VH-VL binders against q8wyp3r787to878. Designs and how they scored, part 24

Target 1, 92 residues: q8wyp3r787to878
Amino acid sequence: FQNYLRVAFQEVNSGCTGKTLLVRPYITTEDVCQICAEKFKVGDPEEYSLFLFVDETWQQLAEDTYPQKIKAELHSRPQPHIFHFVYKRIKN
Short names: E, the ipSAE of ESMFold2; O, the ipSAE of OpenDDE; V2, 0.75 times the mean of E and O plus 0.25 times the DockQ between their complexes.

## First folded at step 15 (VH-VL; framework fv_romlusevimab)

Design t06 (at its last look DockQ between E and O 0.87; V2 from the best seeds 0.00; counts 0 for: pae E 2.8 > 2)
Fold by ESMFold2, look of step 15:
Structure t06 (fold): chain C 92 residues (1-92), chain A 118 residues (1-118), chain B 108 residues (1-108)
Amino acid sequence: as target 1 above (92 residues)
Amino acid sequence: QVQLVQSGSELKKPGASVKVSCKASGYTFTKYAMNWVRQAPGQGLEWMGWINTNTGNPTYAQGFTGRFVFSLDTSVSTASLQISSLKAEDTAVYYCARYWSYYGMDVWGQGTTVTVSS
Amino acid sequence: SYVLTQPPSVSVAPGKTARITCGGNNIYWKSVYWYQQKPGQAPVLVIYYDSNRPSGIPERFSGSNSGNTATLTISGVEAGDEADYYCQVWDTSSDHWVFGGGTKLTVL
């Protein structure tokens, strides 16, 4: 089991900052967003979500998904691609 | 625009060999793994394994490590499945399917029917 | 090896809701994919990662995954939805894709 999740924070004109979160294997996307809001000191957390950037595409992760499960699966799957978890504003 | 086009159906005798080809178009062939899936008559889908289209390194599912060989010709964006020492139980439709990372097997070939009859 | 279990068939009246189940031990910890296969055709991906729809798949197709059961739900079923449906997971323990046995959906 991995107890860590690397999450980048993307905000206008800041580029990208990142933190490695200490999290349990069954943490939900909703819980990760709560942690990110605190760690990145976001005042309007309802305007943010956790996204997966993979194969040059963005996927907003639903609140009831499990980022550690996604990480484990993407590492083991055929011909894996580079991916990142990104906490950022929900587009439009 | 993304397509996988497979070679035509084959009728073979037991003990012969067959080669099924799968030609890709509309995307960067070497970026996405190619899977092979078998479907015997009236049966479900069975994953046979995959090939790394960048390195050419195949991985075979359990039960497909003997008579089945995956190969590539990247110059023409083609993956191939060769089955040697054909048996009646090899009678099936064989599909190639592209794996698109997070999104799964999003594009499939039309299937190639291999019939092995005595 | 990891096993996915589907009912062999499901029948539903036009306009009603079909529910196709996919059973697996602790399947909630797997990400479930669903494929539609019409007679004589290749499979088509209809759900990825439990509940997401690829482009071109109508909203009446939805998926869920909880406990030991994943479910494909088709609301407002149409005659054109008549097909075989397969669930699939990637099993990280074996590094294998695993398909369920398939479910024939009949629209009466």
Scores: ipSAE 0.406, ipTM 0.864, lowest interface PAE 2.8, mean pLDDT 91
Fold by OpenDDE, look of step 15:
Structure t06 (fold): chain C 92 residues (1-92), chain A 118 residues (1-118), chain B 108 residues (1-108)
Amino acid sequence: as target 1 above (92 residues)
Amino acid sequence: QVQLVQSGSELKKPGASVKVSCKASGYTFTKYAMNWVRQAPGQGLEWMGWINTNTGNPTYAQGFTGRFVFSLDTSVSTASLQISSLKAEDTAVYYCARYWSYYGMDVWGQGTTVTVSS
Amino acid sequence: SYVLTQPPSVSVAPGKTARITCGGNNIYWKSVYWYQQKPGQAPVLVIYYDSNRPSGIPERFSGSNSGNTATLTISGVEAGDEADYYCQVWDTSSDHWVFGGGTKLTVL
């Protein structure tokens, strides 16, 4: 496993900014969200979550999931598709 | 609507060949790999392999090399499975199934029954 | 080769909860998929990536994955849930999709 995770921060008026997080293989989505909140200086982290964008679909990741697991799985498969981890506001 | 439609049932003699087709519709055929799965009568699902629908490169599971050939006709969004030198043990239902990355094998054909009998 | 182990059969009364297990070494670090197959029909994906439901799959269906066991849980079992259920994982060592042996769920 690679000890990095690319996460994009999406805001309505600020566009999308990407950061590379140095994270352990077994880091949870909850932990990644906390790191994102700090790095992107989000004041209301409870309104944000980590999303997986793949094959033109969005998936909100549960807090107890493992983004590095997802990344590894998707990279290991033939005919891979581009995917992104995106830290953004939860839709109401 | 995403859909996979397979060819009809086949009855063959040992030693003959059969070609099962799987026509895709409702999505970009070359974007998603196509799986083939075998199910012998009363048995479980068995992954045969898949084919890259963009490059045409097939990957065969162990036990499905040699007599089994995956092919494509992208002009009609069709994947095919050819089995040569048929044996009685090849009697089974054969499924095609689309691979959609994160979402797995999300769409399946209706299956094609191949019966090999003397 | 990687092996997934399922119980051959599970029986449950209507309205009760059925649990179908799928055992595999370090399966918790694999993504588990579940398929439902009714007699004479093609398999239908009911759970993807451990615990996610495709559109159209009732909330009664849920998946979990921990340790060496993944579990498909069907709450409020209905007669229509009687089917064979298969778990599946991607084996990175062999680059193969691997199915479990399947579990026949009988609704009493």
Scores: ipSAE 0.270, ipTM 0.832, lowest interface PAE 1.7, mean pLDDT 92
ESMFold2 (binder alone), look of step 15: mean pLDDT 94; pTM 0.955

## First folded at step 16 (VH-VL; framework fv_romlusevimab)

Design k01 (at its last look DockQ between E and O 0.85; V2 from the best seeds 0.00; counts 0 for: pae E 3.1 > 2, SAP .513 > .496)
Fold by ESMFold2, look of step 16:
Structure k01 (fold): chain C 92 residues (1-92), chain A 118 residues (1-118), chain B 108 residues (1-108)
Amino acid sequence: as target 1 above (92 residues)
Amino acid sequence: QVQLVQSGSELKKPGASVKVSCKASGYTFTKYAMNWVRQAPGQGLEWMGWINTNTGNPTYAQGFTGRFVFSLDTSVSTASLQISSLKAEDTAVYYCARFWPYYGMDVWGQGTTVTVSS
Amino acid sequence: SYVLTQPPSVSVAPGKTARITCGGNNIGWKSVYWYQQKPGQAPVLVIYYDSNRPSGIPERFSGSNSGNTATLTISGVEAGDEADYYCQVWDTSSYHWVFGGGTKLTVL
């Protein structure tokens, strides 16, 4: 099985960019945030979190959740909606 | 206001057919899958399957592949459940429920009681 | 197929805490939904993805999920909480929704 997680980075002055992370199936949201802080070179990582954007809503993911579990469940469900994992500032 | 309104209760004899309708309002009907859930008298909820409201492709749970047919009329935002060759064991309340992939079955119809008696 | 096991009934005094369990093999690795059904009414979603509340569900409803057990917790139980409660998971291997058998909560 594939161990990939696509994460978009949202910043107010640069638009939205993304990276595909090669990660373990049981990686936590906390660990993803650490990787994203390094990959996107943010200077203030405490101001950011991982969010799920689905059906025009934002859900901040708690640090002890498993993004790969969420991804697998959403992909397997009937008539799935487009969703994105987004690393962005907690404000806004 | 998102709402699912089902057709009225039915009294039927064994061997007959019934069609339960579920009309949606307040949202884009073809965006969300429609589930069907059965509840026999005094019993729990039993998932029967769903229909993809964009493609019209149904998926039936085990035990519901045969006499049970899901269908759509997207022009009137309506999903339907047809049960043929009715048996006494089909006596139940039948619910439609909108499936929202992240949030679950968030909106339910009021239920339609089908009673099959000799 | 995947099986969810719930106690058939739970009784709790008013103002106390009710705990309704949902057992399943490795259920902690699944996302659990909870529904409340009052007599003669359709079910209402009260918890999604283990612990999140839809709008309009009181904070005294909470959920947890780890190991082989998910739990719906209702603190400060009121007479209006008398209902049947169902847990549910999506089984990714069979592409089926699975409901637990339901638990009748009685407020004595």
Scores: ipSAE 0.366, ipTM 0.837, lowest interface PAE 3.1, mean pLDDT 89
Fold by OpenDDE, look of step 16:
Structure k01 (fold): chain C 92 residues (1-92), chain A 118 residues (1-118), chain B 108 residues (1-108)
Amino acid sequence: as target 1 above (92 residues)
Amino acid sequence: QVQLVQSGSELKKPGASVKVSCKASGYTFTKYAMNWVRQAPGQGLEWMGWINTNTGNPTYAQGFTGRFVFSLDTSVSTASLQISSLKAEDTAVYYCARFWPYYGMDVWGQGTTVTVSS
Amino acid sequence: SYVLTQPPSVSVAPGKTARITCGGNNIGWKSVYWYQQKPGQAPVLVIYYDSNRPSGIPERFSGSNSGNTATLTISGVEAGDEADYYCQVWDTSSYHWVFGGGTKLTVL
């Protein structure tokens, strides 16, 4: 695993901005969300979650999952797909 | 409707060759890698390898190099498995299975029985 | 090569809970997939990425993965659940998909 994770912040009125997080391989989605909340200065982090966007589909990641594991496996595919980790509001 | 339809059962003599086809429909064929899985009678699933449906580059699992060849005909959304110099131990059901990057092998063909008998 | 170990068979009474284990070194750091195969049929994906269910798979099916063991749990087992179940992981070292040996689930 690499010690970085690229996360995009999606805000309805502000568009998308990206940041590269320096994180350990064993970081959880919950931990990543906390880092994102701080870096993107989100006031209501309970309304946000981390999503995986791949092949035009959205996957909300559970808090106890490992984004670095997902990243490593997706990169190791013989036929890779472009994917993004996106920190955005939960639809409700 | 996303589906994979494989060619019919084959009965071959030892030393002969067989080609199993797998036709995809309901999705963009070149977007997802195609896997091949073997299952001998009464045995478990065995991954044979997969082929990149965009580049045509095959990857073979250990034990499936040499006599096994993966190929594509993208014009008809078809993946094929060719086995040459058939042996009795090649008797099995062969499956093609689509690989989705996150979901895994989410769509399977119905399987093709290949019987090698003298 | 990476090896996945499953019990050859598991028996359960109708309405009870079946647990099928899949052992592997540090499997908790791999994504585990589960397939159901009924006699004479092709395998069907029932769990992807440790604990996610594809559309159409009953909520009775759940998955977990930690440490050296992944587990497929089937609650409220029905006669129709009788099948072979296979776990699967991607081995990033050898670039191989690896199947477990399979577990035959018998509904008593």
Scores: ipSAE 0.725, ipTM 0.929, lowest interface PAE 0.7, mean pLDDT 95
ESMFold2 (binder alone), look of step 16: mean pLDDT 94; pTM 0.954

Design k02 (at its last look DockQ between E and O 0.86; V2 from the best seeds 0.00; counts 0 for: SAP .5 > .496)
Fold by OpenDDE, look of step 16:
Structure k02 (fold): chain C 92 residues (1-92), chain A 118 residues (1-118), chain B 108 residues (1-108)
Amino acid sequence: as target 1 above (92 residues)
Amino acid sequence: QVQLVQSGSELKKPGASVKVSCKASGYTFTKYAMNWVRQAPGQGLEWMGWINTNTGNPTYAQGFTGRFVFSLDTSVSTASLQISSLKAEDTAVYYCARYWPYYGMDVWGQGTTVTVSS
Amino acid sequence: SYVLTQPPSVSVAPGKTARITCGGNNIGWKSVYWYQQKPGQAPVLVIYYDSNRPSGIPERFSGSNSGNTATLTISGVEAGDEADYYCQVWDTSSYHWVFGGGTKLTVL
């Protein structure tokens, strides 16, 4: 595993910005969300979650998942796909 | 609807060749790798390898090099497995299965029984 | 090569909970997939990425993965759940998909 994770912040009024997080391989989605909330200065983090965007589909990641594991495995495929981790509001 | 339809059962003599086809529908065939899985009678699932459906580049699992060849006909969204110099131990059901990112092998063909008997 | 170890068989009474284990070195750091295979049928994905269910899979099916053991749990087991179950991981070192030996679940 690499010690970085690229996360995009999607906000309705401000567009999309990205940050590279320096994180340990074993960081959970919950932990990543906390880091994102702090770095992107989100006031209501309970309304946000981390999503995996791949092939025009969205997957909300459960808090106990490991984004670095997902990243590593997706990169190790013979037919790779472009994917993004996106911190954005949960639809409700 | 996403679907994989494989060719029918095969009965072959030792030393002969067989080609199993797997036709995909309901999605962009060239976008997702195709897996091949073998299951001998009464045995477990065995991953044979997969083929890049965009480049046609195959990856074979250990034990499936030489006599096993993965190929594509993208014009008809079809992946194929060819086995040459057939042996009795090649008797098995062969499955194709689509790889989907994050989900794994989410769609399978119905399987093709290959029987090698003298 | 990476090896996954499953018990050959598990028996459970209807309505009870079945647990099928999949052992592997540090498997908790791999994504585990589970497949159900009924007699004469192709395998069906029932769990992906450790604990996620595809659409159409009952909530009775759940998965966990930690340490050296992944577990498929089937609560409220029904007769229709009788099948072979296979765990699977991607081995990043050998670039191989690896299946467990499979577990036959018998509903008593």
Scores: ipSAE 0.633, ipTM 0.912, lowest interface PAE 0.8, mean pLDDT 94
Fold by ESMFold2, look of step 16:
Structure k02 (fold): chain C 92 residues (1-92), chain A 118 residues (1-118), chain B 108 residues (1-108)
Amino acid sequence: as target 1 above (92 residues)
Amino acid sequence: QVQLVQSGSELKKPGASVKVSCKASGYTFTKYAMNWVRQAPGQGLEWMGWINTNTGNPTYAQGFTGRFVFSLDTSVSTASLQISSLKAEDTAVYYCARYWPYYGMDVWGQGTTVTVSS
Amino acid sequence: SYVLTQPPSVSVAPGKTARITCGGNNIGWKSVYWYQQKPGQAPVLVIYYDSNRPSGIPERFSGSNSGNTATLTISGVEAGDEADYYCQVWDTSSYHWVFGGGTKLTVL
């Protein structure tokens, strides 16, 4: 049962804001982006994507990936590292 | 350059012990878990387990909880695999591989061949 | 224990596309890694998290994962691609890495 996903919103004009989303375990990255566009009130959602920040690296998540799956795997794997899901502009 | 360099091949008799070493360079050794993987002659890869390089706490895969011991010497950035009471079926190439978060087993040692023969 | 099934071998003509499958129950809900192993060498990571390439892996290597099947696709196959290919997942139920049995790719 993974009904929650913490997502940071990164915007160069206003900094970072985080929200905890109530989402289904099978939600796709595409669906998360749609929710984020509404919750963070972005006017140009096509310029944003969901990213994973882990171990000082960024990974843009493809639209058909499952953030809850990634979260569960990273938490259970050896020697876990702190990671963040970040909704941000693709080009920055 | 990130690199894992393993100790040389070993020829042992049944009942003996062997220690395979894996020396890391080019990264912070204690930040990333170290995996051990076995490959018997002509066969596929078999995950043996991993060791938390920060705490030294090992986790062994099913079937590797007895004669196999993972250990560390962090002063020389080295992980080791000890196999006791060697059997013919332990004949294999043994690899160390670092786990990089999200990226998987991204760097492997060159492998150490252990041959157990009468 | 979670099981991954790969065909033992795949043959492909030079310049064509090879597809190597990795079957597993609900594998689409797992992240799949692929490794290339040439004779006498250590494995090399070629795909991580289903479809991502590490730096230095040619773009002709790609991956997909849905349902019960993950697929490694190699387009424009070259003789240098002859190798054994292993899929791998992390099984959150057992906290184990699991490898498939491997597929020998032959370029004919």
Scores: ipSAE 0.592, ipTM 0.893, lowest interface PAE 1.7, mean pLDDT 91
ESMFold2 (binder alone), look of step 16: mean pLDDT 94; pTM 0.958

Design k03 (at its last look DockQ between E and O 0.88; V2 from the best seeds 0.00; counts 0 for: pae E 2.7 > 2)
Fold by OpenDDE, look of step 16:
Structure k03 (fold): chain C 92 residues (1-92), chain A 118 residues (1-118), chain B 108 residues (1-108)
Amino acid sequence: as target 1 above (92 residues)
Amino acid sequence: QVQLVQSGSELKKPGASVKVSCKASGYTFTKYAMNWVRQAPGQGLEWMGWINTNTGNPTYAQGFTGRFVFSLDTSVSTASLQISSLKAEDTAVYYCARFWSYYGMDVWGQGTTVTVSS
Amino acid sequence: SYVLTQPPSVSVAPGKTARITCGGNNIGWKSVYWYQQKPGQAPVLVIYYDKKRPSGIPERFSGSNSGNTATLTISGVEAGDEADYYCQVWDTSSYHWVFGGGTKLTVL
């Protein structure tokens, strides 16, 4: 596992910015969300979650999952698709 | 409709060769890797390996090197499995299965029964 | 090589809840996939990435994964749920997909 995770911040009408987080392999989605809330200065983090965007699909990650596990597995595929971790508001 | 359609049942003698085909439709064939899975009678699923449908590069699981060959004909969206020097223990149902990275083996062929008997 | 352990069989009465376990060393650090196979049919993906359901799979099917055990839970079991169920993981060390031995679910 690599000790970095690229996360994009998506806001309505404000574009998308990305940051590289230095994190351990065992970090949870919940932990990543906390880091994102700080890094992106989000005032209402309870309205946000971490999503995986892969092959034109969106997946909200549960708090107890491991983004680094996902990254490692997706990179190991024979025909990997481009994917992104995106911190954005939860859809109502 | 996304689907995989495999060739029909095969009856072979020991030492012979067989080629099982898997034709894909309803999606971009070269975008997703193709897996091969073996299931002997009354036994569980066994992963044989997969082939990169873009490059044609195969990866074989342990125990499936040598006599097993994965190949492609992208012009007709078809993946094939060839087994040479057939043995009785090769008797099984062989499946092709599309792999969609994060989403697993989401589409399977109907399976091809290969029977090796003297 | 990485090994997944499933009970050979599980029996459950209609309407009850079936739980099929898949044991593996630190399996919680792997993404677990589950397949349903009915007699004479090809396997069908019923759970991906531990707990996600493909479209068309009833909400009665759910998955969990932590520690050394992944579990497929089928609530309100129906006669049509009788099948073999296989768990699967990717072994990043050997670069192999690994299937469990399969569990035969019998609906009493």
Scores: ipSAE 0.797, ipTM 0.943, lowest interface PAE 0.7, mean pLDDT 95
Fold by ESMFold2, look of step 16:
Structure k03 (fold): chain C 92 residues (1-92), chain A 118 residues (1-118), chain B 108 residues (1-108)
Amino acid sequence: as target 1 above (92 residues)
Amino acid sequence: QVQLVQSGSELKKPGASVKVSCKASGYTFTKYAMNWVRQAPGQGLEWMGWINTNTGNPTYAQGFTGRFVFSLDTSVSTASLQISSLKAEDTAVYYCARFWSYYGMDVWGQGTTVTVSS
Amino acid sequence: SYVLTQPPSVSVAPGKTARITCGGNNIGWKSVYWYQQKPGQAPVLVIYYDKKRPSGIPERFSGSNSGNTATLTISGVEAGDEADYYCQVWDTSSYHWVFGGGTKLTVL
C-alpha cells in the first residue's frame, strides 16, 4: 500500500491548497478528515468531508472507507483518469 | 445518450474467422477503455481483456492470448474483436463494455452471438 | 488468479429480502461491483464501489463489503428482479477484472 496521500483543501475564499499527507495504507476517511481539519486549520470540522473528484463528478467518501485503497485501484485501472482527493465543505 | 451498438450475429464453420464490431456514440471514445466479455451458452460472464482506446494497446486475459485480437478504428468510434481459427467452443455471446474509471463497466453493447458449427 | 465465489442460486418469496453473497480472500479491501443480467439481455450495473447505486437503480438495491464477503441486498423483491447477478472486482495485482460465477435469483 502507499504511505502518501495528496489532499487538496478547497475553500471559497482561499482557492485550493494542497498537502501531501504521510499516512498508513489502512487509514480511514474519518482519520484523514481529522488530520485535514488540523493541517488546514478549519474551525468547524463537522462541516467538512473528504471527497473524490473523478470523471467530472464529486463522490463524498464515507467515514469507514479507505482512501489509499481507492487510490491504488484507480491508478491500476485500464486507461486511468485524473482524480483528486479534496477536503471541502459538505454543502458547497 | 451513451450507447454501444454491436454488429449482427454470425454463423461460422470451424477454422473460419469472425470480426465483431462495437460502435460507440454519445461520449469521447478515446477517453475510456473498451472491454470484451464472453458468455458461452448457459454460462457466466468471462472477461476477455480490454483495449486502450487512446493508444490502441490491448491487454488480454490469460485464456485469450492467441486467436483473439482487439483493434480500433477511432475515426468511426469503433472497437473490434477478431477471432481466428474458430472452434466449436468459441460459440458464445460476445459483449463490448465501456470501462468508466470509478463506475466500472457502466455501458454494455447488446451482444453479438457467434455460432461455430460444422 | 483471484477468485470470487457466489452461490449458484437463491430463491426468495415476493416482497421479502434477497441476499446474494460474493466470497473472496480479503474482498473487504477491494471495491465490489454488481451486475444484473436478465435472460437474453446484456448485464446492467446495479452497484459500484461496494454500495453506490447508479442513476435509475432503486434504493431497495444495496450493497455491503467487509472481511471476506460482499453482499448484494434486494429488499421488497419483485418478479422483475429475477435475473442472474454477478459480482466483480478489479484485481490490482494482475490488472484484471474478475467476475464471480453468477447467482440466479428466483422469485417464488
Scores: ipSAE 0.437, ipTM 0.856, lowest interface PAE 2.7, mean pLDDT 90
ESMFold2 (binder alone), look of step 16: mean pLDDT 94; pTM 0.952

Design k04 (at its last look DockQ between E and O 0.83; V2 from the best seeds 0.00; counts 0 for: pae E 3.0 > 2)
Fold by OpenDDE, look of step 16:
Parts: C-alpha cells; sequence; structure tokens
Structure k04 (fold): chain C 92 residues (1-92), chain A 118 residues (1-118), chain B 108 residues (1-108)
C-alpha cells in the first residue's frame, strides 16, 4: 500500500475539490472521515461520509472499512475502472 | 438485461480439442474482464484465470497453462475457452463470469459441461 | 499459495441462523466475496467486498471479515437457502483468485 489517499470533497454549490492525504495502510474509513472533516473544515461531520465512486456507481463505505485496501485491490485488477474516494453529505 | 450465454454440452474423446464460447449481452463487453472457472463433478469452484477483454491479454492460473487458451471475438461480444489434448480429468462444468472490479464476479454463464471419455 | 478454509458442511433448522466461516491468514486485510450455488445451477454472487449485498439478495444475507476469519451469516434460513457457498479472495502475491473449498448448507 502507498501511504497516500486522494479524496475529493463534494459540497453543494461549491463544486468539488481534492486533497491528498498521507495515511498509513491500516487507516479506517472513520479515521479518513475525521481527517477530511478537519482538512475541508466541515462543521457538521456527522452529516458526511466517505463514498467510493466507481463505474458510475456510488458506495458508502462503512466506518470500519479500509480505503487503502480498496485502493490497492482496485489498482490490481486487469481492467481497473477509474474510481474516486469522495467525502460528501449523506443523503437524507 | 446483463447476461452471459455459453455454448452447449460437449462430449469428446481423449486427445481431442474443445472450444467453449461465452456470449455477453446487455453491457459493454470490452469494459469488464472475463473469468473462467472450472468445476469438476462433485468438486468446488476452481479459478482458471481471466482475460482482459480490452487488450485480449490472458492470465492463466497455475495448473491451467499450456492446453488452455482464452480468446475473444469482440465483434460479437464473445469470450472463448479452448482446451486441447483433452484428458479424462478435464471432465467438468466450465463457467464464464464477468468481473466488475469492486463488485466481484457478478454475472455468470449457465455453464458448459465438457465430458471426456473413451 | 494463499489458502481459504471452509467447513465442508453446515446444518441449520428453518428459521434459525446459519454461519459459514472462511479462514485465511490475515483475511481481514483482503476483500472477501461469497457465492451461492444451488444444485445444477451457476454460482450467484451474494456478498461482495466483505459485507455488501448485490441487488436482489435478501437482507437475511450478511457478511463480516476480520482477523483470520470471514463469515457469511444467513438469518431466518429458508429451505431455498440450501446450497453450496464459496468464499473468494484476491491473492495479490500470486495474482490469483482463490476460492474456498465450499460449504454445503443443509436446511434440516
Amino acid sequence: as target 1 above (92 residues)
Amino acid sequence: QVQLVQSGSELKKPGASVKVSCKASGYTFIKYAMNWVRQAPGQGLEWMGWINTHTGNPTYAQGFTGRFVFSLDTSVSTASLQISSLKAEDTAVYYCARFWSYYGMDVWGQGTTVTVSS
Amino acid sequence: SYVLTQPPSVSVAPGKTARITCGGNNIGWKSVYWYQQKPGQAPVLVIYYDSNRPSGIPERFSGSNSGNTATLTISGVEAGDEADYYCQVWDTSSYHWVFGGGTKLTVL
């Protein structure tokens, strides 16, 4: 695993910005969300979560999952699809 | 509807060759790798390898090199498995399965029974 | 090569909960997929990436993965759940997909 994770921040009316997080392989989604909340200056982090966008589909990641594991495995596929980790509001 | 339809059952003599086809429909064929899985009678699933449907580059699992050949005909969205110099132990059901990256082998063919007997 | 270990069989009464385990060295750091195969049929994906259900798979099916064991849990087992179940992981070292030996689930 590389010690970096690219995360996009999707905010209503603000577009999408991205940051590269320097994180260890064993970081959890919960931890990543906390880092994102801080870096993107989110005031209500309980309303946000980390999502995987891959091949036009969205997948909300559970807090105890490992984004670095996901990244590593997706890169190892013979036909990898473009994917993004996106920090955004949870739909109501 | 996304589906994989495989060719019919085959009965072959030892030493002969067989070609199993897997026709895809309902999705962009070259976008997803195609797996081949073998299941001998009463046995479990055995991954044979997969083929990159965009480049045509095959990857064979250990034990499935030499006599096993993966190929494509992208014009008709078809993947094929050819087995040469057939042996009795090649008797099995062979499955093709689409691999959708994060989502796994989400679509399977109905399987093709290949029987090798004298 | 990476090895996945499943119990050969699991029996459960209707309405009860079945748990099928898949053992592997540090499997918690791998993504586990589960397939259901009924007699005479092709396998069907029932769990992807440890704990996610494909569309059409009942909520009775759930998955977990930690440490050295992944588990497929089927609550409220029905007669129709009788099948063989296979776990699967990607071995990054050998660049191979690896199946478990399969578990026959019998509904008593």
Scores: ipSAE 0.692, ipTM 0.928, lowest interface PAE 0.7, mean pLDDT 95
Fold by ESMFold2, look of step 16:
Structure k04 (fold): chain C 92 residues (1-92), chain A 118 residues (1-118), chain B 108 residues (1-108)
Amino acid sequence: as target 1 above (92 residues)
Amino acid sequence: QVQLVQSGSELKKPGASVKVSCKASGYTFIKYAMNWVRQAPGQGLEWMGWINTHTGNPTYAQGFTGRFVFSLDTSVSTASLQISSLKAEDTAVYYCARFWSYYGMDVWGQGTTVTVSS
Amino acid sequence: SYVLTQPPSVSVAPGKTARITCGGNNIGWKSVYWYQQKPGQAPVLVIYYDSNRPSGIPERFSGSNSGNTATLTISGVEAGDEADYYCQVWDTSSYHWVFGGGTKLTVL
């Protein structure tokens, strides 16, 4: 069961870019990070994680969470806020 | 500092009406939905619905579509719950709670006790 | 309507681990929130999105969610943890918040 997830890449040395990933509904954050490390060609993937940016706040997503589930729930919530999934360095 | 302050407790007779107010401070009121939650004595939490604070559009949970009205006064950052034709079964604590999209109901008012007795 | 089932009460000795369950059909595919309510007080959010703690919630509070059961775990239980605990989900099929019936935690 294929689906899509838009992920922005944030890096201090380059501009912010985004890619739409072809993913399955049950993909974990850990698996998304693996895909992002390959797609964005990072050399030190252990220093990166997937983050949710929503309402001017950042939340690092745990590896055993499901970004597609989060996306679907946030879109269905009352008064939904704009949000982004961002692959970026954990310390930044 | 984000805060929700509710109006004081009410003692009412059956058939009367009550209006519970919930004043928000420390954040942009119209950015976050306001929820109402009921807790009857000795019972659990029961979601009553929410109001979209940007549009003023309310949504009521099943069982709360008749005598319960959510409203806003955005000029004073206040949400209100009005209960008409009060019944003894309406005796409860009524909470307002801010919805913060990812965090859920992260800020709650202190609660307003409504007591309906003859 | 979607239903969440919690045990009515749990007793635990000080310093031990409390586990409060929240049962629901396929709850592992919902995001679970947990609230603590002390007597005479409003609820306080202690866990959001299954396992995350809001700022100010001690690390001894943790959450998990898989299959048909979500669990709030409180390690090193203290007397101050005595409270009612409620699970909550957002049900995307009905667009409703749903609360569990609550669990009274007693620290003996």
Scores: ipSAE 0.372, ipTM 0.842, lowest interface PAE 3.0, mean pLDDT 90
ESMFold2 (binder alone), look of step 16: mean pLDDT 94; pTM 0.953

